# Designs tried in a protein design chat: VHH binders against q9gzu0. Part 1

Scores and structures below are computed, not measured.

Target 1, 229 residues: q9gzu0
Amino acid sequence: MGDPNSRKKQALNRLRAQLRKKKESLADQFDFKMYIAFVFKEKKKKSALFEVSEVIPVMTNNYEENILKGVRDSSYSLESSLELLQKDVVQLHAPRYQSMRRDVIGCTQEMDFILWPRNDIEKIVCLLFSRWKESDEPFRPVQAKFEFHHGDYEKQFLHVLSRKDKTGIVVNNPNQSVFLFIDRQHLQTPKNKATIFKLCSICLYLPQEQLTHWAVGTIEDHLRPYMPE
Below, numbering starts at 1 at the first letter of every chain, in headers, positions and changes, except where a header shows other numbers; antibody chains are not in Kabat numbers.
ipSAE, averaged over its two directions, is called F for ESMFold2-Fast, E for ESMFold2 and O for OpenDDE. V2 adds 0.75 times the mean of E and O to 0.25 times the DockQ between the complexes of E and O.
[cut] marks letters that were taken out.

## First folded at step 1 (VHH)

Design a01 (framework vhh_8cml_1)
Fold by ESMFold2-Fast, scan of step 1:
Structure a01 (fold): chain B 229 residues (1-229), chain A 125 residues (1-125)
Amino acid sequence: as target 1 above (229 residues)
Amino acid sequence: EVQLVESGGGLVQPGGSLRLSCAASGFTFSSYAMGWFRQAPGQEREFVALISGSGGSTDYSDSAKGRFTISRDNAKNTVYLQMNSLKPEDTGVYFCAADSPEYLKAIYENKFDYWGQGTQVTVSS
């Protein structure tokens, strides 16, 4: 154990290193691809997966609070989050997005969608993949987990699960750091559908600027009339 | 597996210079921030210098600023620490460390995920 003054100097040096690293946030250094998946109720046996864009632009740190609020709300109030998603008016045209021919949530299906509080859709899932810009590595699924901070169920910390899959989005606020990685295992495992839905809520309830950064161009035009400013 | 191997330590007179190297393997080097830490006998490990994965930003402890320079060669998977104007207080075991950019650690936590075995630097007349 060191002198308290020495520990303070070490803590300040670590903090300065974190502040400098934040100037080169993960969002600046990674390319992202986002897909939207629709899970149908029991009458529909297949889910549809649509590629939203080839590249997702850099997210801004100014909207960290909105992302964190979305995570907390989706995790704490699953019922309310699902109800709100169903009330959103969206239009998606599958031929433009073309479905990803992968079984990431149990089944795949290509189709055109018009979403207007439809009763045949149980869940909407956001699928996020990333790649380091200066690497020739393939896109990898983003990993994620949720934790409650200090037993306060209205507060949560979204944290990184794996060091080998070094991809994701970093969101910070004065009280905590948030890392978002959507785990391939959670995407593939039907048992974890509730967790997948919570991640979806983040994507759909982001402010317009953040939605633009996650799904620029095509899908923003369809959602714009229904987003708060 | 991840491996970090330091080299370049030794005995040097006050005012002298040394260049440390750290060869990395087992991970995508350019995706990791790399740092140098040191530890003197009976003391806690302290931060010395940091370089981002891209090399676009660097940071130094107060004691290292103006005397030490951290750099990296991503083509060779190697990070360097150029140490000038060495003082007896710089004596210690110097460790190379790798930190994934997606991991943000709280203060007083080990910020870095992977560590080398260390190389001894002794500044003495």
Scores: ipSAE 0.000, ipTM 0.113, lowest interface PAE 19.1, mean pLDDT 50

Design a02 (framework vhh_nb_b201; at its last look DockQ between E and O 0.01; V2 from the best seeds 0.00; counts 0 for: pae E 14.8 > 2, placed apart)
Fold by ESMFold2, look of step 2:
Structure a02 (fold): chain B 229 residues (1-229), chain A 125 residues (1-125)
Amino acid sequence: as target 1 above (229 residues)
Amino acid sequence: QVQLQESGGGLVQAGGSLRLSCAASGFTFSSYAMGWYRQAPGKEREFVATISSGGSTYYADSVKGRFTISRDNAKNTVYLQMNSLKPEDTAVYYCAKGPSAEDLWNYLLGHFDYWGQGTQVTVSS
């Protein structure tokens, strides 16, 4: 009874409505806790452990244009296009965090943690916990572990030093699950002038569906290897 | 040897002010970060404030806007001006000497090598 072009326009309008609803990501349905541990090479030195004050989820994909083009060009069915929207990648930003280590002065909420030049850090570990919003359940660890070893980010910093760019720096670990946002600064010391790389923020990348895949244990169980005491 | 001597503690009414001093000797004072910590009865020592050799300051959230750390390199003395004091500020306050200024990253991490004997601050109702 209807016009075939009208049926395609109605399907496109429903897809556009679905994409507007998808601007509310799956991550928006969760509460998060995130901790950042700087693990030192010295065996007996306790990690510098920080609690993230607020985890900010951000959608990273521009699916609307790609999906509409795919449907228009017959590259995707509508059903397949809805399934593709379920595979969103989420950025989980940690712009502000507070120290849990009481013997390190100036680490209570400092975002400017110096990563280079130094050689005492083994790795950066991020621990992510989630639960459904308004759930009475305790937070549970997401079935993923985020590590960025010192050698991996130092190589990238040394490469940046050989180039004369003065813009901000973004570096990632090999499996592209941890992104460090870095500010390159100059510091005057009594002895000399040095270039330093300060950590501004950390971002975790993962498919949204991993937010519902939890490991066993509590926050305390998973923090214990990194506890400052 | 490094010596740090705190003074200026005492009993004060809530809302009042005190100025703590820490006289330092046995090292080149102007080359090191200095800091203040406090320890309340039955609690562990906690960070209060630090000042770098170049004058940059950092504060615990609980004291921001009320306390001011400063230094006088001519007198080898670090100060803590404490205003709007509250009963929860009651503690023994310790002066601390930071790491060498030549150690760029340890300097900025705020690690401390030496501590004073402490001065009692008591804030009453």
Scores: ipSAE 0.000, ipTM 0.104, lowest interface PAE 14.8, mean pLDDT 71
Fold by ESMFold2-Fast, scan of step 1:
Structure a02 (fold): chain B 229 residues (1-229), chain A 125 residues (1-125)
Amino acid sequence: as target 1 above (229 residues)
Amino acid sequence: QVQLQESGGGLVQAGGSLRLSCAASGFTFSSYAMGWYRQAPGKEREFVATISSGGSTYYADSVKGRFTISRDNAKNTVYLQMNSLKPEDTAVYYCAKGPSAEDLWNYLLGHFDYWGQGTQVTVSS
């Protein structure tokens, strides 16, 4: 019946449409504030809390292109490629450009004066405050994978870290803590750009009411002394 | 081997009180949040109350002011004191092991990974 090239083109077009729909769906479901807190072992040192100014749900260019390539060269079926779209990938912007300026009181000033020697950081925690859009579908906790895009966010993040004389944050992708370690020697080396950031798992898609109860408990038990008033 | 055993359920008249207990074993009890959930016939399981390893407590709006969750780390036991019971509180009550204070992600998500077999609470009228 149909041209084999026509069927393959239809499959690729369908996959691209699903990728666009997934990006839009993630954006529609995101109405939250995220905070990143640095907790120091030494009580004399002030912990810093950074408000994530924006969350942009994205599929990485590499992830998208690899899926499309797999279909194109027949390494993946359309069904296998659609299954991979069940993975949620997000990119976080923290802090926004205006709050990264030295003349602005906030995250930029705190980041400029915080020393992040690896042995000095007890843990890094992310606090989520979200509003889940009401749906007739049952809620399912979904682990969203955090992956840095090679673009404006990475340049902003690299620029912030390049202002420090110490190594940055270690990211080991533990369920209980986030540590992002970036070797300063590799931050500005083109050949290492693809390996500068590690994939980090982060849990999203929690109803705001439940998240508020858990988040308040966590703040009261562990982080209240470090939260700015 | 994680084990949770509920007790203290029964039949009570509206306005009455019951105290549920949950005996835990097989893990370092004091390091984990504990919680109570309930399930009425034909309904989904719903959150009732939780207590963190540090003692912070949180309640569903439907039970706030009537129920009190507490823990005794020396006895590896979590309790639910239920006052001013209503017919709508009739359900099987389940004890659940929650996340460790060190497991921030599961704590923020309210993830409970082990459940007891439940104890029946029936409020008459």
Scores: ipSAE 0.000, ipTM 0.147, lowest interface PAE 12.2, mean pLDDT 52
Fold by OpenDDE, look of step 2:
Structure a02 (fold): chain B 229 residues (1-229), chain A 125 residues (1-125)
Amino acid sequence: as target 1 above (229 residues)
Amino acid sequence: QVQLQESGGGLVQAGGSLRLSCAASGFTFSSYAMGWYRQAPGKEREFVATISSGGSTYYADSVKGRFTISRDNAKNTVYLQMNSLKPEDTAVYYCAKGPSAEDLWNYLLGHFDYWGQGTQVTVSS
């Protein structure tokens, strides 16, 4: 299997190919920016902030099977999942992200992020911004909350540990607004086999109607709490 | 020195309930996963349940839906609520301290640093 970057590239290409077959949606009328912040439990530690390289909007629930699989695996409730699947929601895919470092100009590097095993992360926060295409207006924050707390995705990881099946898994926060695409890796240690969960990509879910619901403030205003000093 | 002291064991009828407690000392309780194991006569010690430092839980298939593990960090105590007890649940129950959160996998595989002395649980038919 190729290096992590190659794998990501391949995944992105596959996604693009799939999306070309999809019908145009309201989301296609917008440009999107997205940031991902890994907030640490230690208050003195600054968040790890990433900028999404490309946000890909999708209106169709092309991951329905994965969601339902999660239900079958008891990762989340069927009722909530069915509700989500019945809604006209926009999926905003973030297949790649790069670290934002202020201390080094121009050094944005794509990073694989290990989510488990570790306990130093409090939550994952996604910030979504949008504007109308062909608009000279600044990006505006989408009025939606995208948070995934450590306890919530850890619970799902622990549940999946008992299953040896697929390397790729999908976990979601309780309100089903944030979906994490996870690569499960098995490592052989001198004592035992170990499992690592790495974040590969993120997908945000929001109702289509919320595409035009913006909060106040600039990108900088909203990133400030998560920005490195 | 790490100390683990179990309590709450006893005799109960099938279908009954028990709540086990484990008082922990000698380490930063909130930073470690805790767990329960049990050993029946003539059998090997087996995993029952674990709770991470963050509160996530994992159960053996044999006790899923019947047992609940919880923790009170303020009291340095881990609990095992056992409902719908069966005769096959009869065993000495042991409290265990897990490794750091970074090594949860080994904990889930039954690698523990410290064990309590155990408390007897007997379920009669």
Scores: ipSAE 0.005, ipTM 0.248, lowest interface PAE 11.0, mean pLDDT 79
ESMFold2 (binder alone), look of step 2: mean pLDDT 84; pTM 0.850

Design a03 (framework vhh_6qgx_2)
Fold by ESMFold2-Fast, scan of step 1:
Structure a03 (fold): chain B 229 residues (1-229), chain A 125 residues (1-125)
Amino acid sequence: as target 1 above (229 residues)
Amino acid sequence: QVQLVESGGGLVQAGGSLRLSCAASGFTFSSYAMAWFRRAPGKEREFVAAISWSGGSTFYTDSVKGRFTISRDHAKNTVSLQMNSLRPEDTAVYYCARSTSYEELFRYLSSGDYWGQGTRVTVSA
């Protein structure tokens, strides 16, 4: 009857699909906004976000507070060198994980992703905000977590973070933690801030100690206020 | 309203060629994987070919590899199937389908979340 490990993998794939479907149903009760922020090592370079929130929420530290202040001011812009980067040039310096994508469980849309090798970017931040749909309260930052499957299965599985046409995935590397985010709506945009979306990837680098807070995903957890104290 | 309309079928001699077209409307075409399936008289539907939302990946059933080519045109909201070196066994009604998962279209014959009405292909011996 074939390979028992292949059967376990198929069973886990079905379980992840069922769990995701349940979470998507609950998510219909909430409005979600996702933002990408680029932060440069040099102070003179401007930070930028692709979407603007109506209200700037409170964050845990000055660095993230400064990013969220940029959410209000759309005049802030990305370093233009990001808009000049060609796909073939990126491929010379960054691995393409096409094969990993096919081994990833829970992918609802086809994805290509590339690690960004640029050293002038301090980090790329993905911000998740939520608001109960019936509420007039502004969007607030949410602690995002990705679910890892292990236990009876020795290997971790990648969790897809998604809402509507926005999709993200976490890749845990021994040397770094990476969150990949894709906004499908910007794939056809001319070269500008959305140049990253044309590459079908945005990388978020997270310290290992923060990964546990970002790695386990439930809809209830995503809606929990950031820094609940 | 989601619609998929197939065309391009007809009668052709063995060794000939046909190009099938599927026109999509009522949804964001570029966000979905597309596939071609066929149903021979008296048989179940079978997978023929699939193309990812980006067009970067394609899959084919073994019996058509090297003979058929699937492609898509986002500007025209169209998916096409170029069929070369046709055989009598290719005689079937051909359907296009939309899916939210490229891998599901490849693995499971019934994974399309929307189906067209089909276009008939007859290959004479």
Scores: ipSAE 0.000, ipTM 0.110, lowest interface PAE 19.6, mean pLDDT 49

Design a04 (framework vhh_7ocj_1)
Fold by ESMFold2-Fast, scan of step 1:
Structure a04 (fold): chain B 229 residues (1-229), chain A 126 residues (1-126)
Amino acid sequence: as target 1 above (229 residues)
Amino acid sequence: QVQLVESGGGLVQAGGSLRLSCAASGFTFSSYAMGWYRQAPGKQRELVAAITSGGSTRYGDFVKGRFTISRGNAKNTVYLQMNSLSVEDTAVYYCAAPTSLSEWLRYFQSGEYDYWGQGTQVTVSS
C-alpha cells in the first residue's frame, strides 16, 4: 500500500535502475559515440552540434536498422540518448528543449521525451562513430569536412569546426576518417590525451520524416563481432 | 587576423560582364569554403554563389547559368565571373569565409559564414 505519488517515484527509480543496468551491460560491447547536429532554417545563425556521451543504446540486434529508424522516427531510443547529452559539449546559445523535457533524475515515462521545435529545424544530421582508443598525441585543431550524397543533397557539404579548449572533433578524411576529440579544458596543455573515434555513418534526417544516410554498411561491418545476429 | 578584400565592382551596361575578386588572408585559404553574397538597398542579404575547398559549386536561382564562381588557391583568391548582367543584379557584393577556430563546435552549410569583407558595389544601368 502507498499513495499515487510514492508509486510514481518507485516507477521512476525502477526505470532509472533499468537504464543504468542497460548502459553498464552495453558499455563492454560497444565503444562508440554519437553526435547529433540540428540545422536551423534561420541561415545566418550557427547550428548546434550535440555530443551524446553517456549513451544507453537500444540497438543490440540490428544496429544499422535501429539507428536509421531511431533517427527518422525520433524514437524512444534516440530521445533517451538525447536526454543524456553532456552540457559541456552544447553551444551556450543553442535553442533549448521545451519545458516538458526532464533530466534522468526527474524523468518518468511521460517526461522521458525530449521536445524540440521541428518547425525551426531544416534538417538533423547524425554522426555515428564506432570503436575508439586513447592517444597521447597532442590535440591539433583542424577544420573538419564531411561530404555526403543523397537526393537533393548530393552536392552538399557539411563543415564542422574544432577548437582547442572545448570538446570538439577533428576529421582527416570523411570517407576514411579518424575523428580526434578532446575534453573541455580550463587551460590548454601540450600533453592532452585525445580519444580517437572512427566515423561509421552520416545520417541526414529531414523534417518531413525522410532519412538519408552515408556509409551505413561500414557501421554493420565494424559492429558485426559485437552483434547478437 | 582574417581579412577579406573585394575588388572589381563598378558601373556596367545591361548585358555586360564584370569579374569580382576577393583576396583572403589570415587563414589556410585552400582548406576553406568561400562564398559570395549580395545586398540591394532595402533587401535582405542573399547567397549568390559558393565554392568548397574541393571546387564544388552552388548558385542562387537568380544567377544560375550567368555567374561562375572559381578559386585560385596559389593566390588565396576567390572570383565571381558575372555575365549577362541585368539591372536586378545591382547590389553590394560581399565575400564570405567560415572560421576554422571557433569558441564552439559548429556545423555550417554554404549559407552560413563567419567572416565578411567590406563589400564592392556593382551597378548595372539600362
Scores: ipSAE 0.000, ipTM 0.108, lowest interface PAE 16.7, mean pLDDT 48

Design a05 (framework vhh_7aqx_2)
Fold by ESMFold2-Fast, scan of step 1:
Formats: sequence, structure tokens, C-alpha cells
Structure a05 (fold): chain B 229 residues (1-229), chain A 126 residues (1-126)
Amino acid sequence: as target 1 above (229 residues)
Amino acid sequence: QVQLQESGGGLVQAGGSLRLSCTTSGFTFSSYAFSWFRQAPGEEREFVGAISGSGGSTDYADSVKGRFTISRDNAKNTFYLQMNSLKTEDTAVYYCAKDTSEYFRQLYEAGLFDYWGQGTQVTVSS
């Protein structure tokens, strides 16, 4: 047998050459799509409003991250698939891509969402999820960090919480989407003032130990009809 | 500490079947993709098959496609290689390997894997 580190270096050089030669090579690493959705529940209605956007992430582990760092400045692209049930209730703008920084380590993307506040909205739920394929494969939770432009609010979403937790974060088992509940009180915005949500970082996957203890309580059945094809 | 251990190797006649197992410990099994490689004497380790972290996707080398099936059992922290219609060309030491993520690699190269089993010998007689 030879030196494993020597063979690994040779293999990495070949992989880097392949990645540079193939424009879609990074997309081939994923057999699923990742989505972000905002759900707005009205105080006196059974309806919910959805905005769904596809997010194409970068890899988060050090090994594959080091490969990407040497061969491509950015593997990120954002596609929007937007459908609202009642557009006059909440005015939403499509998310905007922000440039990936060269010194960014991990799965970090900046996207801006503009939310117009209304006094008839009881709850705002942010759903971050992945779907292995367009079939009935399990959904995977993701990690995200949000900032609110109107106020010094940062939410670090990845805490393992029961569905009974009132902190505003709800996490599901691996067979369902994770959803992040943002209480309207946390926005602290006047009726006529827009709030900008900044998604600062996102990670595709979590250790299984965290997933096995997460509660089931998703609105996934309501969201399925609005998922991008 | 990450550990992988193969079992199920042995002598089998051409046209026969054999099932290999790779039992793992020291990490969360369900979070990772796994692969099988094999190595004949004097040859490089070649890719045989892979299974994604979800178990919903599998990939195979052309030489074994249609004959071999990879599967996993998350309750047992074990994944398998079911080998059917064995040929003398399948004679090799078979190694299991742990990936760094749930997803398939673009390039299945032995040098890209950090965690391996010790190997199990499969001998296919005429």
C-alpha cells in the first residue's frame, strides 16, 4: 500500500480539474432541492399565504468546502417560484441574491425579503426545508440565521425544540419540513412600515442525533401544492 | 472514533450469490452516504456501488450494474452489498467506505475517502 495522503492529494487534483471543466458539476452533488417559504396566517381565516423560493446551496463540510474554494468562487444560484393565495393581504417581494464572499466558509447566502406588515396577520411562519427529489422522499431540516432590518433582532435557528415551545422556533422530525415560527410581536413594526428579512446563512443538514428528538407539527400538507416543480 | 467492519466474504462458485455487510460505529450512521470498493491483487481500488444518506438513491459501476444491489439498515448501523450472478472477474478484496455527506460524489476515487473497513475477501471459482 502507498501513502493515503499522497493518493488523496492526487484524487483532489483530479476532482478540482473535473469541477472546473463542468459548469453544472456542483449541482450534480445534490439529488434534492432546498426551499424557503413564508406562511402568513390570518387572525380570522383558515387560509394561509405562501411564498416559496428555491435555494441552491453550497456544501458545508470542510473537505468538500476546500475543494470548492480552490476551483469556483460561487456555486450559488437562486430561483424564485412565487405563489400567493391572497396578494392584497400581505405584499411580498421576491428574494434577491447577494454576492457570495470569497472568505465565506460554509453554506452562507444572503437573501432579502420585504414583508409589509398588516394588523390582521396573527402568525408568520418561515419554513426551511429540502426535498430529496420531486417524489415522496423525506424532507430534511436546515439551519438558518435571520436578521430584521427594523430592529436588532437575530434569530439563530437550529435549536431542538418541542412543538410546544413558545420561543418561536418549531422543529420537525426528518420525515417532515422544519418550520421556524416568527411571532408577529418579534417584528415590532408599525402598520405602514416594511420589514426586511435578511437570510444570512443556511446549512443543508443536521446531525442525526438532533433530528431524532424533534417534534412533528408541520403545515406541510398545506404547502405541498405550492412547491416548485 | 469512526470504525467500519466488513463481513460476509468467502468462496462462491460462478453464478452464485453472496451478501456483504459493513457494520459501523463512532458516528451517526443515517447522516452519511456509503460506498463499496474492491481491489484485485496488483490493481487499484475500483468503485463498485454507493447509497445516499436517505437510501433513496443508489449508483453502480457499469461492470456490476444489474447484478449487485446496495442497501442500508439504519436500525443496525449497517449497509450491505448483495452480489448476484457472480463472475470470476468479481474476485477481489471488498472494502466499505464512509462518505463525508449524504450525497453522491461526482468522482468515486479511493483516495477521496478517509474512513475504510479492513476488507473482506471474495473469491469466485469457475
Scores: ipSAE 0.000, ipTM 0.117, lowest interface PAE 20.0, mean pLDDT 52

Design a06 (framework vhh_8cml_1)
Fold by ESMFold2-Fast, scan of step 1:
Structure a06 (fold): chain B 229 residues (1-229), chain A 124 residues (1-124)
Amino acid sequence: as target 1 above (229 residues)
Amino acid sequence: EVQLVESGGGLVQPGGSLRLSCAASGRTFSSYAMGWFRQAPGQEREFVALISWSGGSTDYSDSAKGRFTISRDNAKNTVYLQMNSLKPEDTGVYFCAAESPLAYWQSLTGYDYWGQGTQVTVSS
């Protein structure tokens, strides 16, 4: 076997090849950016050192090299990163969601693979988009309501995300929460992929704190045509 | 829009059981999550139990877990609360509530439609 530095260089080459393979396997540039944000935020989050705002810079310019630099700088685990790159985005959080659903009877496979039990708008949006793309179903219309709520946000958020009839996007702020719920019962008017793409892109361009104030107006305006009369 | 009417309340001994029913009228009952809340004299209204639109998911307050069971029959537009091992502290007016599809909380503010309530009294 080579020395430890030679093995690390070989592993980094393998990571680069797998990143390129994933880029080629995804339908478009947006999916790849969302995949990278989701995959590396998830592993970095486990270290308790990664904030949601740190994901946005990775997606703005040369995200492949930014990820490789993070691995070289030991900001990410190489072995864990290689493991995550072998999985589909929609399935990355299944084990954690399964732990929650054990106490919630009737969770569907759709809920298990789409919903992440912690607030992270990039991850939830990414899972929703990836799941929809894999579906043979027509695009589902989206309806949403923004709510400001006080109290134990963490407990209420976990309960909401565990419910079978809901798909939600939640921005967690200790002082104020913004909740965007996609109601699976509102299948009124078909909308195209460009609408979902625009919604997801908007969510990725602001720090979490600023998103709380801006998203209520901007995303609500984009979703107004889908809201009940 | 949906209208709700509760029934099945009454006076019962500690350790006894009651089954509450909530009959809904109007369109789209099957698209609403349904909840049960209660209010004791001089206290604010509190959450008891919740069931999803499909009946596939349920949730309970800590005081209700293991004793109460929520269920629904969408063909009959009815939701039920089976209450076992009743205690004096379960005494109160029990309200049925329909949660807006766009509001998803165990909070009072998450519900658009409410019944007038049914009295449950557990004597000691």
Scores: ipSAE 0.000, ipTM 0.115, lowest interface PAE 16.2, mean pLDDT 49

Design a07 (framework vhh_nb_b201)
Fold by ESMFold2-Fast, scan of step 1:
Structure a07 (fold): chain B 229 residues (1-229), chain A 124 residues (1-124)
Amino acid sequence: as target 1 above (229 residues)
Amino acid sequence: QVQLQESGGGLVQAGGSLRLSCAASGFTVSSNYMGWYRQAPGKEREFVATIYSGGSTYYADSVKGRFTISRDNAKNTVYLQMNSLKPEDTAVYYCATGSSEFYNLLHSGRYDYWGQGTQVTVSS
């Protein structure tokens, strides 16, 4: 009971249960689902805690279709889209995030993830928005492109790990890794509609230092322009 | 009742080849993803290769181009063909499989079941 790793396991189990309940209360009306795998190594053990959490999709008032159309038509305004997202995200996320943060301490960053499948079934583009929690800075846009393999969500899991390793993250140190993947059944029937996922729940489990390292390693070329000076 | 049994390990010279086999019982290989991991003394267990239920494969950068994972559905067996072996490939090689319970796994790795391992030693 006193082991920090066992407390982290209990916190992850509680958050997973909360996410499941919220998902169960929503109609399954979204084009695809996304899962995030959080892996951290247990100190003093040759093992790692591995937890898969379903990310809750959010869709509001067709704004995702307007964002996607703007990108295709080259009329996209990231700042205007961010303002709309930030308002909707705060309304849906804030109570849940604050409640879970009281239970789990250690997150310094919030992230919102937008996935939109391309016509090419092997390509998915994402937009990330991040903010340093302690500075109360506004969300800053971060653009990242992930190449996902068709056919199996676990292949995407390994591809994300490989990509992060190229930025200096050690593959054999999973406690510094966060993985994103899409349910295999949904990947086999790709849609051209944007889906918004909240990743803030994963941030609640990461120490400040580890979260910063993972964020930099994942989106290094795009994150740094938006980091506090 | 799910069991995995590795075989085919042994001592080989650098530049040589070995083929490892993983015989499965209690489930169908073609319906589950299968993977190979390895662990050298004093090192953490390292991913080597995987084959998914759909037949697609993925390899660690350290073995890509040298190792090939495959399966024989009729024999319910997974193979790892290892070519151009190097001394740094020396390790115990483990076969593993995953199921839908992967989503509820709270302990090491992405795999629900592991074999006992088979020793591969590459001399210089």
Scores: ipSAE 0.000, ipTM 0.116, lowest interface PAE 16.9, mean pLDDT 49

Design a08 (framework vhh_6qgx_2)
Fold by ESMFold2-Fast, scan of step 1:
Structure a08 (fold): chain B 229 residues (1-229), chain A 127 residues (1-127)
Amino acid sequence: as target 1 above (229 residues)
Amino acid sequence: QVQLVESGGGLVQAGGSLRLSCAASGFTFSDYAMAWFRRAPGKEREFVAAISGSGGSTFYTDSVKGRFTISRDHAKNTVSLQMNSLRPEDTAVYYCAAGYSPELFWKYLESGAFDYWGQGTRVTVSA
């Protein structure tokens, strides 16, 4: 329990604390674009990307405040935006996830998440680093929506993102979002599951037993029709 | 047509230096990460070093850290490996490889996902 405005302030305070710890190392990321994404989930609706702000890493002692300013400058009415998301989730969801997918390419190990604990409105603040190169070929969403019940999560959602030679998977669950980008070769071989977990530091936020179970068996089988040749 | 051409290999004494170069053509160079792999006689192919498409990130296997430096020149479509303090154990055929849009976490990858490979250049380090 708490109002939506209090939750935003708490999430931003958590982001500020994490950025204070990492602002020196973030100064080394000159070749990467950084994005801050807000992902909202309503208990009765699927997770949806609400808003993305691009932040360019700078060599200043006010680095964290510049990042937070970018979030504030995106200004939104939380109540009105959540009502809109509940009504038009499909239209907002697909284009926003496509943008978010593009923004995480090339930097999965540098993603930081601030997860909002158990609430009817879940808010995730993501610090995403993307490759600086503007000419990179983006992933495209494909028609592959899977719902499954596993562990203590009532539902999880898979959004399959594909390009000519690679497949990306976005996993949304009630408590956490996980971004998993798999080379086609690694997805097809169970022996490479350890490498997959090693490549994605964010797997720490998803129970490894749950991820291993359906990733090794279920994901390969369900995604095969949508994978590029 | 995609082509990677290695050069700079040869015979050198232990403690010496060599600079390997790889000239790339047939693709947009800046869109590809570049890497060096090596294969010693009777052994498996081993990752040596990689550099991101932007040039901002570099990765090295532990045995060459501090001795080898990978770099790229976008104007010349070339990737280079400067090898210092060479050891007999560095004797191998060195291969240049290119992969489209490598993800930053490649440093944790046990094997690279590289689309194109050169023919290799031989490096022999005498005792």
Scores: ipSAE 0.000, ipTM 0.113, lowest interface PAE 17.7, mean pLDDT 49

